# Miniprotein binders against Glycine-N-acyltransferase-like protein 3 (Glyatl3), part 3

Target 1, 290 residues: Glycine-N-acyltransferase-like protein 3 (Glyatl3), of Mus musculus (Mouse) (e9q5l8)
Amino acid sequence: MLVLKCSTKLFILENMLKSHFPESLKVYGAVMNINRGNPFQKEVVLDSWPNFKVIITRREREAETDNLDHYTNAYAVFYKDIRAYQQLLEEHDVINWDQVFQIQGLQSELYAASKAVAKARLLDLDINLASFKAVHFSPVSSVPDHSFLTGPTPRLTYLSVSDADLLNRTWSRGGNQQCLRYLANLIACFPSVCVRDEKGNPVSWGITDQFATMCHGYTLPDHRRKGYSRLVALTLARKLQSRGFPSQGNVLDDNLASINLLKSVQAEFLPCRFHRLILTPAAFSRQAHL

## First folded at step 6 (miniprotein)

Design U10 (from uC with Y16W I17V)
Fold by ESMFold2-Fast, scan of step 6:
Structure U10 (fold): chain B 290 residues (1-290), chain A 80 residues (1-80)
Amino acid sequence: as target 1 above (290 residues)
Amino acid sequence: SEPVEVYVVLPNGTEWVIEVSPEMSVREVLEFIAEFLGLDPSKFRLTFDGEPLPLDQPLSDLGIEPGAELRVERKESDEK
């Protein structure tokens, strides 16, 4: 295993990953964020360079502060050979198996392979799999079309860290202290878009995560059916595209409102799926049962 | 006051129509444009008829009327 820290080589890696779209998009976004100030203190792990078979992004060990913070302890994975992925994880200390953590990727064998590694390492842990449609926004026109709005164009801004509590309370994945800290850090470090009311309160928003993935698009109930979710999504996609980032997102199969929004903006539904694994060591699971 | 439509010309020559309140400051308009386009507002200024617009004055005080053409220009390296 090697850790790739050189900015010039990371730039070369970004270009190499483009030839593996769409399956490499998650790692591509992660590498872009690492190579642009690295605000989450992540690093890129490879089996070899430049002829890699596996790329994993992980938190720098010195930056790890909370074994329960699976949001920040998340890994992004891309492999050319699934056996090389299994071998890398079995033979080297790539993963911190003592934490609650996530593995994210766009390849279907990720769950079975990760489970096989845990078994080979004789680890007692639970693995939860969530699977999503993966999407990429088509280029957003520089000439806005406001015909979808039910009123005048609202004030568009970005989120402040003080808005993190509102986002934590409204996110289906939120409602805990780890997520609150995670959201505050995403807001501080990565692009967001926010529609505010006349008093300056957020009423609709979207953020991006450490993997440059558009997420937590939300509109408060009293402000729905005004076209705000569409405006936020298009504005955030344009912001990412103007900076050279992929305008990628993920959506649950049963989230028909989001699927219809994405279809209305001609987003491309990718041929691969997004897989999020949450791995929980048995020690943490047993604590909850007590 | 009623919102007004203004034309925004980007450094690449692309035109964009936005609706703004006449009471908005130039700074608020620049930040609004920057959010839509993913620009760093601290690196840009708005000009009208070739003149830089002062950030802290409202559009109404600057004679910005419906249909006015505002230009987004990158600040020179020696501007602070």
Scores: ipSAE 0.000, ipTM 0.114, lowest interface PAE 17.8, mean pLDDT 85

Design U27 (from u2 with I17Y I18F)
Fold by ESMFold2-Fast, scan of step 6:
Structure U27 (fold): chain B 290 residues (1-290), chain A 80 residues (1-80)
Amino acid sequence: as target 1 above (290 residues)
Amino acid sequence: SKPMEIYVVLPDGTEYYFVVDPDMTVEELLELIAEFLGLDPEDFVLVYNGRELDPDKTLAELGVKEGDVIEVRRKESDEK
């Protein structure tokens, strides 16, 4: 196990990861954010360099402040060899198993392998798996086309930290204090796009997370069917692409509105799936009942 | 400076994509390529549009842009 901190080597790693698209996209986005100011205080863990078989991004131990914050205590994983992934987690302290945390990746064996490691380590924990279609936006024209909008083009802005409460209340993953802090930090550190009403209130938005994934695209009910979700998605993808970031996203299989939007903008549906594991130690499950 | 993606072609025709800083010198880019590929940087030069690049110049000064191709070429031996 080693931690890769050298900026020059991280740029080399970014280029190595491109040869493994799409499966490496999640780790690729994480490495880009780490190598560009590292606002989330993450680090890159490898089994070896330069001939790695496993890459894991994790929070720096000194930056970990809340054992219940699975949003921030999130790992991105890419492996060339699944056995090397299992061995790295079994033999080294890569993961902080005492927290509620997430493991994210684009490889189908991730859930079974992670579960096997937990069993081998004799850990008493719950593992919840959520699986999504993985999507990558094709290059977006630098010249905007707003012909799909019903009405005049609204002023496009970005979110401020004070908007985090609204996002927390509207996100299917939100509604708690950890998510509120997480969203505030995402808004402070990473690209977002927002449409505001005449009073300055957000009515449609999209953000990016610590792995450079486009997420929480939302339009308030009273502002739907105006083309705002499409405008936000295309604007955010253009913003990411202009900065050299991947314009990747995830969508639930039954979210037909989002699937139709993505198809209408000719986004590529990748052959791999996005997997999010939430791991909850039994101690935290028991505390919830007291 | 905003990073940019370039295309690097080895003497054997193998092609790689690199993310580079436009303010990076040719010497720094050659060192990055050499480390990535397990090459000795002193044995190679970088060529852009048929011209050998000055190691002390930045990529921006030389007009290298997003998506451009840079060729890695082995230096001629002076032993004969």
Scores: ipSAE 0.000, ipTM 0.129, lowest interface PAE 21.5, mean pLDDT 86

Design U4 (from uC with I17Y)
Fold by ESMFold2-Fast, scan of step 6:
Formats: structure tokens, sequence, C-alpha cells
Structure U4 (fold): chain B 290 residues (1-290), chain A 80 residues (1-80)
């Protein structure tokens, strides 16, 4: 295994990953954020360079502070050979198996292979799999047309760290202190878009995560059906595109409102799926007794 | 000083409010708008009351007050 820290080589890696779109998009976004200030203190792990067969992004060990913070402890994975992924994780200390953590990727074998590694390492842990449609917004160079908006002229800005509590309370995956800190850090470090009311309170928003994925798009109930979610999504996609990032996102199969919005903005539904694994050591699970 | 809300109008008539600091330069405001819209800021200018705003002056020096209407307009090419 090696850890790739050289900015010039990370830039070369970014270009190499483009030939593997869409399956490499998650790792591509992660590498871009690492190579641009690295605010989440992540690093890129490879089996070999430049002829890699697997790439994993991980938190730098010295930056780890909370074994329960699976949001920040998340790994992004891309492999050319699933056997190389399994071998890397079985034979090297790539993963911190003592934490609650996530593995994210766009390849369907990820769950079975990760489960096999845990078994080979004789680890007692639970693995929860969530699967999503993966989407990408096409680049646009035209001036925006907001004719779909109804209601008053929008107050368009970005989120402040002080808005993190509102996002934590409204996110289906939130409602805890780890998520509150995670959201505050995402807001501090990565692109967001927000529509505010006349008092300056957020009424609609979207953020991006450590892997440059658009997420937590939300509009308060009293402000729905005004076109704000569409405005936020299009604005955030343009903001990412202007910075050279892919405008990627994920949506649950049963989230018909979000799917309809994505179709209305001509987003491309990718042929791969997004997979998020949450791995919980037995010591932290509800079934653990000591 | 306290942030002020300004009214932004795009070349196609699209409108929104943005919050800016009076200490922000015209360049910083244009770059902020261009970032959101996926535009090349070098190809656009901000105008106020039909006059182009100088890039390196802060809004406070130009008499831009809360509710001022700023227009984003395409610059003419140096080549015809």
Amino acid sequence: as target 1 above (290 residues)
Amino acid sequence: SEPVEVYVVLPNGTEYYIEVSPEMSVREVLEFIAEFLGLDPSKFRLTFDGEPLPLDQPLSDLGIEPGAELRVERKESDEK
C-alpha cells in the first residue's frame, strides 16, 4: 500500500479517474477536495502507483477524534479489480476497524467484498447497506432562466455555520451531536446554496459533502411549491461546475418528489448505483452487552 | 459594517436578492454572482443606473445603498 500526498500526482490521479466515470465519481470528488486545501484532513491510499487497481480515501489517523462519528469517518472506494480491494483491506491497515464508519462507492460488489474482508479479519460487526440512484447534472454555460419560480423574488445566498442546527433537525440522517458537528464542518468547508426569508432565516438549501456530492436538499413545508428546491439544485450544480467539480448527487428509489425534480432539470440518471455501508463494531451496537 | 441586501438583474431579466458587505469591491460582488451562475466574470460587468461600476472600488464608495438595483451585462468583445 502507499499514501499519495504529492499534489502533482494527485492532479494526475484526478485525470486518470475521469476515464472510469461514472463508477469513479465518488473517489474523484474526494480526491479533488483533498488536493484543494484538504479541510477534512483526508488522504488517498493506493495499492500501487501509477498502475493502481484500488483507491480508498480515508481520514488521517491524527485527525480522528470520535469513534462514533461515522459521518466524518467515511471512506470513498473505487476499484478496477474487486480482488485487489479485498486483498488491500485484508493485508494492510487501511481501515480503522475500531470505529463506527461508512464505506461509499458506486460499484455493486462493494457490500459483499467488504463483508468478506470483515469475516477474513475475524471482526464482529454489523454492516448496513443503503442503495440509491446516482445522478449527474449536465454542464451549462447559458445565463439561468428562473421562469419556474412562483412567489416573491428569492434571497439567494449560502449557508452559515450557525445554520447547522436547523439542517441537523431537518435531515433524515441527523438529530445527533456527531451529525451537527459534521454539518457545521461541511458548511464551513464546501459549497452550499440557500434561499432566505426577509428575516434572514433559511427556507430552502442544499449542501455538498466531503466527496463533493450534492446532498441534504430541503425546503421548509411552508415554502414548498415555489420552485425553491429547483432553484437551489440548479444553482448548486452551476457553483460546482464553475469550480471544476462534478455536479453529482444520489436519490432514494422511493423519493418520488426528488426524482421528479431531477427529471424536471434534465439530470442524467447514471447506469451505476450509489452504495453506502455503515459498519458498526459489536461493542457499539444495541446488541452488545459489554 | 452590517451586510446590505442588493437587487441583482441578469441580462435575460432573471432577478434575485443577494447580501453583500458595503466593503466588498465591485470585483468581489461580480465574482460572487458569476460563481453561482457558472459565468466567466471577465466577460461581464456590473452596472448601476446605466453606468458601469469600477471593479476595484468598494460598494460603499459608489453610493450603493440597501435595495440598489445592480445589473449584470455582457462586455463587448475587443474583436468585432
Scores: ipSAE 0.314, ipTM 0.736, lowest interface PAE 2.5, mean pLDDT 89

Design W1 (from uB with E35L)
Fold by ESMFold2-Fast, scan of step 6:
Structure W1 (fold): chain B 290 residues (1-290), chain A 80 residues (1-80)
Amino acid sequence: as target 1 above (290 residues)
Amino acid sequence: SKPMEIYVVLPNGEEYIIEVDPDMTVEELLEFIALFLGLDPEDFVLVYNGRELDPDKTLAELGVKEGDVIEVRRKESDEK
């Protein structure tokens, strides 16, 4: 096991990960954010360098402040060899197993392998799996085309930290204090796009997370069917692409509205799926039932 | 090893300060420079204190230290 902190080596790693697209996209986005100011205080763990078989991004131990904040205590994983992934987690202290945390990746074996590691370590924990379609936006023209809007082009802005409450209340994963803090931190650190009404209130938005994934695209009910979700998605993808970031996203199989939007902007549906594991130590699960 | 900063001087005289790991090989450093500048690494060599560096050696093995200068030089053409 080694921790890769050198910015020059991280840049080489970014380039190496491109040859493993699409399966490496989550780790690629995480490494890009780490190698550009590291606002989430994350680090890159490898089994070896430069001939790695597994890469895991994790929170720096000194930055860990809340054992219940699975949003921020999230790991991104890419492996060339699934057995190397299992061995790294079984034999080294890569994961903080005392927290509620997430593991994210684009490889189908991730859930079974992570469960096997927990069993081998004799850990009493629950693992919840959510599986999504993975998408990547095709190159977006640097010159915007707004012909799909039903009215005049609204003035595009970005989100402010004070908007986090609204996002927390509207996100399917939100509605709690950990998510509120997480969203405020995402808004403070990473790209977002927002359409505001005449009073300055957000009516449509999209953000990016610590793994440079486009997420929480939303339009308030009273402002739907005006082309705002399409405008926001294309603007955010353009912003990410201009900065060299992947314009990646994830969507639930039954979210037909988002699937139709993605098809309308000719997004590529990738051959791999996005897997998000939430791991909850039994101590925290039992507390929830008391 | 802890990362250190060095100066990289291009053939045109432009200078860059980059963070490197002493355990990086010369080949690895040249690959970074090539990626950063959009160049073909096969066309260049690295020079330190007037000597061409062995691509298989680490910066530490070659005595490269914080604040040192490494020059990027274009490989010489074969003569007829």
Scores: ipSAE 0.037, ipTM 0.645, lowest interface PAE 7.2, mean pLDDT 89

Design X1 (from c1 with R33E L63F)
Fold by ESMFold2-Fast, scan of step 6:
Structure X1 (fold): chain B 290 residues (1-290), chain A 82 residues (1-82)
Amino acid sequence: as target 1 above (290 residues)
Amino acid sequence: SPETLDKAIQELLKRAEDLYNEAEKLGDPELIEEALDLLFKALEKIYELAKETGNPEVKELAFDLLEKIWELAEQLDELEKS
């Protein structure tokens, strides 16, 4: 096990990861953010260099302040060999198993392999799997075309940290303090796009997460069917592409509105799926019951 | 503090600019690497400033730096291939 901190070697790693697209996209985005100011205080863990078999991005231990914050305590994983992934987790202190945390990746065996490691370590925890379609935006024209809008072109801006409460309340998985802090930090550090009403209130938005994934695209109910979500998605993708970042996203199979939007902008649906694992030690119970 | 971070950012940016200008004159890849390191340090401090102030304009400074970092990284990659 080693931690790769040298910026020159991280650029080499970025180029190496391109040959493993699309399965390496989550780790690729994470490495780019680490190698460009590291705003989330993360690090890259490898089994070996330069002939790695597994890469894991993790939060620096010194930066971990909340054992319940699975949004920030999130790992991105790419492996060439699934057994090397399991061995790295079994034999080294790569994962902080005492936290509620996420593991994200684009490879189908991730859930079963992670579950097997937890069993081998005799850990008492729950693992919840959420599975998504993975998408990537094709190059977006630098010259905008607004013909799909039902009304006049709104002024596009970006989100402010003060908007985090609104995003937390409108996200189905939000509504808690950990998510609020996470969203505030994403808004402070990473690209976002926002359409505002005449009073300056956000009515449509999209953000980017620590893995350079476009996420939380949303339009308030009273402002739907105006083309705002499409405008936001195209603008955010263009912004990411101009910076050399992947314009990747994930969508639930039953989110027909988002799927239709992605089809309308000719986004590429990748052959792999996105997997988000949430691991909860038995010591932590659900804070709310439905 | 925000004031301390702002001063540190400006100093790092000026040093990076000086190194980049020398690298362009000399075609020296080592100077490009040094300029990149300074830009990464500046970018880290800009994100710290953004978190402390909550000011969305602060992250716009990161946009210019990200474009410059990407451009220098491509230049370094091309030089190492030849």
Scores: ipSAE 0.136, ipTM 0.603, lowest interface PAE 5.9, mean pLDDT 86

Design X3 (from c1 with R33E L43E)
Fold by ESMFold2-Fast, scan of step 6:
Structure X3 (fold): chain B 290 residues (1-290), chain A 82 residues (1-82)
Amino acid sequence: as target 1 above (290 residues)
Amino acid sequence: SPETLDKAIQELLKRAEDLYNEAEKLGDPELIEEALDLLFKAEEKIYELAKETGNPEVKELALDLLEKIWELAEQLDELEKS
């Protein structure tokens, strides 16, 4: 195992990962954020270089402050060889198994392989899987078309850290102190888009996470059916694309409103699925956050 | 085809080396960025070449070309920090 720190080699890795789209998109986004100021204090772990079989991104040990913060303790994984992934995790100190944490990836065997590693290590933990459609926005025109709005174009801005509490209360994954801190850090470090009312309060928004994934797109109930979610999504995708980032997202199969929005903007539904695992050591028993 | 990819890779590498030499002479950071962009394009094509064949000889060639790219990229990084 090795940790890849050199900025030049990380840029080469970014380009290598393009050859494995779409399955490598999560790791690709994570590596881009690491190689551009590393605001989340993550690092890239490989089994070998340049002939890697598995890549995992993880939090730097010195940055780990809360064993219950599975949001920030999240890993992104891509493997060319599933056995290499299992072997790396079984034989090396890659994962902090004493924390509540997430593993994210776009490969269907991720859950079974991760469960097999936990069993081989004789770990007493619960693994919960959530599975999503994976999407990628096509290039968004630099010339905006707002014909889908029911009224005049609203004021577009970005979120401030003080908005984190609102996002924590409205996110299906939120409602706890770890998520509040996580959202505040995402807002501080990564792109966001926000529509505000006349009083300056957010009414519609979208953010980007540590893996450069568009997430938590939301419009307050009283402001729905005005085209705001579409405006936010297109504006955020354009913002990411202008900075060279993939404009990737994930959506639940039963979220018909989001699926219809994505279809209306001709987003590409990828042939792979997004898998998010939450691993909870028996000592914590905290699967209620799923 | 492998022959077409090899020609494209060599063209990109030659252009990147030319830009590196110019950047070293002039100290122009924009030339450094252009050279890096060309190296990244070459790397993508090298990886495509290696993936297409499954041939050990082509894999060896791809690794040699990647090593050349990393050497140039490290030289560009040092030049930028000079």
Scores: ipSAE 0.000, ipTM 0.169, lowest interface PAE 18.0, mean pLDDT 83

Design kB (from kA with L4T R26E)
Fold by ESMFold2-Fast, scan of step 6:
Order: C-alpha cells, then structure tokens, then sequence
Structure kB (fold): chain B 290 residues (1-290), chain A 83 residues (1-83)
C-alpha cells in the first residue's frame, strides 16, 4: 500500500475518479476536501499508483483522539476490483479496527466484503448497515428563481459554529458530544446555507460533510410549507457547483418528504445506492448503540 | 527568478491525455517541482512552477514535455513565463 500526499498527484486522482462516476463520487468528494486544506486531517491510501485497483480515505493516525467518534473516524471506499479491496484490508494496516468507525461507499458489495474481512481477521465486532438512494443535482441556474416561496424572500446566509448545538438536537444521528464536535467542525470547514428569522436565528438549513455530501437538510416545524427547504437545497447545490464540487446527496427510501423535494428540483436519482457501515468493537457495543 | 511553464495539450482521446499527464507529472516529481493541472473540454493546461531554475534545465524540461506529447500523438503548445 501507499499513502498519496502530493497535491499534484491528488489533483490527477480527482480527474481519474471522474471516469468512475457515480460509484466513485464519495471518494471523489473526500479527495477534493483533502486536496483543499485538509481540515479533517485525512489521507488517501492506494494499493498502487497510478494504476490503482482500490482507494480508501482515512483519518491520519495522529489526528485520532476519540475511539467512540465514528462520525470523524470515517472511511470512504472505491474499488475497481473487490478482491483488491479485501486483500488491502486483510494484509495491510489500513483500518484502525480498535475504534468505532464508519465505512461509506456507493458499491453494493461493500457490506459483504467488509464483513468477510472482519471475519478473516477474527474480529469480534458489530456491523450496522444503512442503505440510501443516491442523488445528484443537475446544474442549477446562477440566476435564482424564488417563485415557489409563499412569502417574501427570507434572509439567506450560512451557519456559524455557534449553531452546532441546534443542529445536534435536530439531527436524527445526533444528540451526543461526538456529533456536536463533528457538526461544529463541518460548519467551520465546509459549505452551508441557512434561512434566518428576524432575530437572526436559523430556521432552515443544509450542510456538507467531509465527503462533500449535502446532508442534514432541516426546517423547524413552525417554518415548514414556505418553500425554505427547496430554497436551501438549490442554494447549497449552486454554491457547491460554483466551487467545482459534485452536488451529491443521500436519502432514505421512506423519507417521502425529502424524495418529493428532490423530485421537485429535478435531481437525478443515481443507479447506485449509498451504503454507510458503522463498525463497533464488542468492547464498545453498549456505548455506540445507545 | 520564478519560472512558470504553461503547457496546453489537446487531443480527441481522453485516455491518451490522461497517460501523457501522468508521465509529465512523474517528470516534474523527478525534478522536485510543483505542478498544477486543469482539464477542460478535452484540453489540458499544466503549470509547472520553479524558483531559480537554470536556463539549461528549463530547456531540457520543455524538450522532455514535448517528447511526451509526441509519443501520445497530442498537440502541444508551451509558454514560458518569467517573473
């Protein structure tokens, strides 16, 4: 294995990954963020260069400070050859198996292959799989259209790190200290959009994560049915596109409100699915599941 | 003296463009210089930035880049900027 740190090679890698869309989108977003200041202190691991068969993004070992922080201890994976992925994980020290961590990717074999590696390594751990529709926003006009709003155009801005507590309390994945720190870091480092009330409080928002994926789109109950979620989604997609990032997102099959919103903005539902694995060593199983 | 060598590569085959780019990058790594690459509409723009590069080394770098482009059947235009 090798770790690719050179900015020029990472830029070449970004262009190589475009040939493998949509399955490479998660790794592509991760590499873009690494190659633009690397605020999450991550690195790119390959089996070989430039003719790689597998690519994994991981946290730098010296940056790993909390074994329970599966939000930040997250890996993005793309493979041209599933056997190369399994071999890399079995024969090399790519994954920190002593932590609670996530593996994310857009390829259907990811769960079975990762489980097989854990078994081959004789690891006692739980693997939780969440599967989502994967979406990509088509190019959004630089001239905003606000005709879908039921009232005047609201105050539109971006989130501050002081808003992280509100996001932590409203996110279905949140409500804990690891998530609070993770959200604060996402807000500090990556694009966000929010609608604020007259007092300056956020009432609707969307953020992006370490893999350049649009996530945590939310509107407070008293401000729903005003077109705010649509405004936020289109504005965030436009912001990402203007910076050269893919405007990618994920949605649960039973989240009909979000699916309807995505259809209303003519987002493309990709032929692949998003897979998020949370791996919990037996020693931490009670803490990570509660 | 800072030298920037801007290379424009054009061709209809994206695979050949990618291979030529990788070889140019390896050349830059051998020389210990920074490379910035942009791919747009089948055209590749490369900026190679060096401080204090001797004239003979500059000529050699330009020659090697041209040789790489020729091997892949690509059109190449090179501009050298000094500042």
Amino acid sequence: as target 1 above (290 residues)
Amino acid sequence: MRVTIVVELTGSDPEKLEEALLEIFELAEELGVEVYIVVKDGKVYIAIEVEGLPEDAKKELVKKVEEIAKRYGLKVEIEVKES
Scores: ipSAE 0.000, ipTM 0.160, lowest interface PAE 18.6, mean pLDDT 83

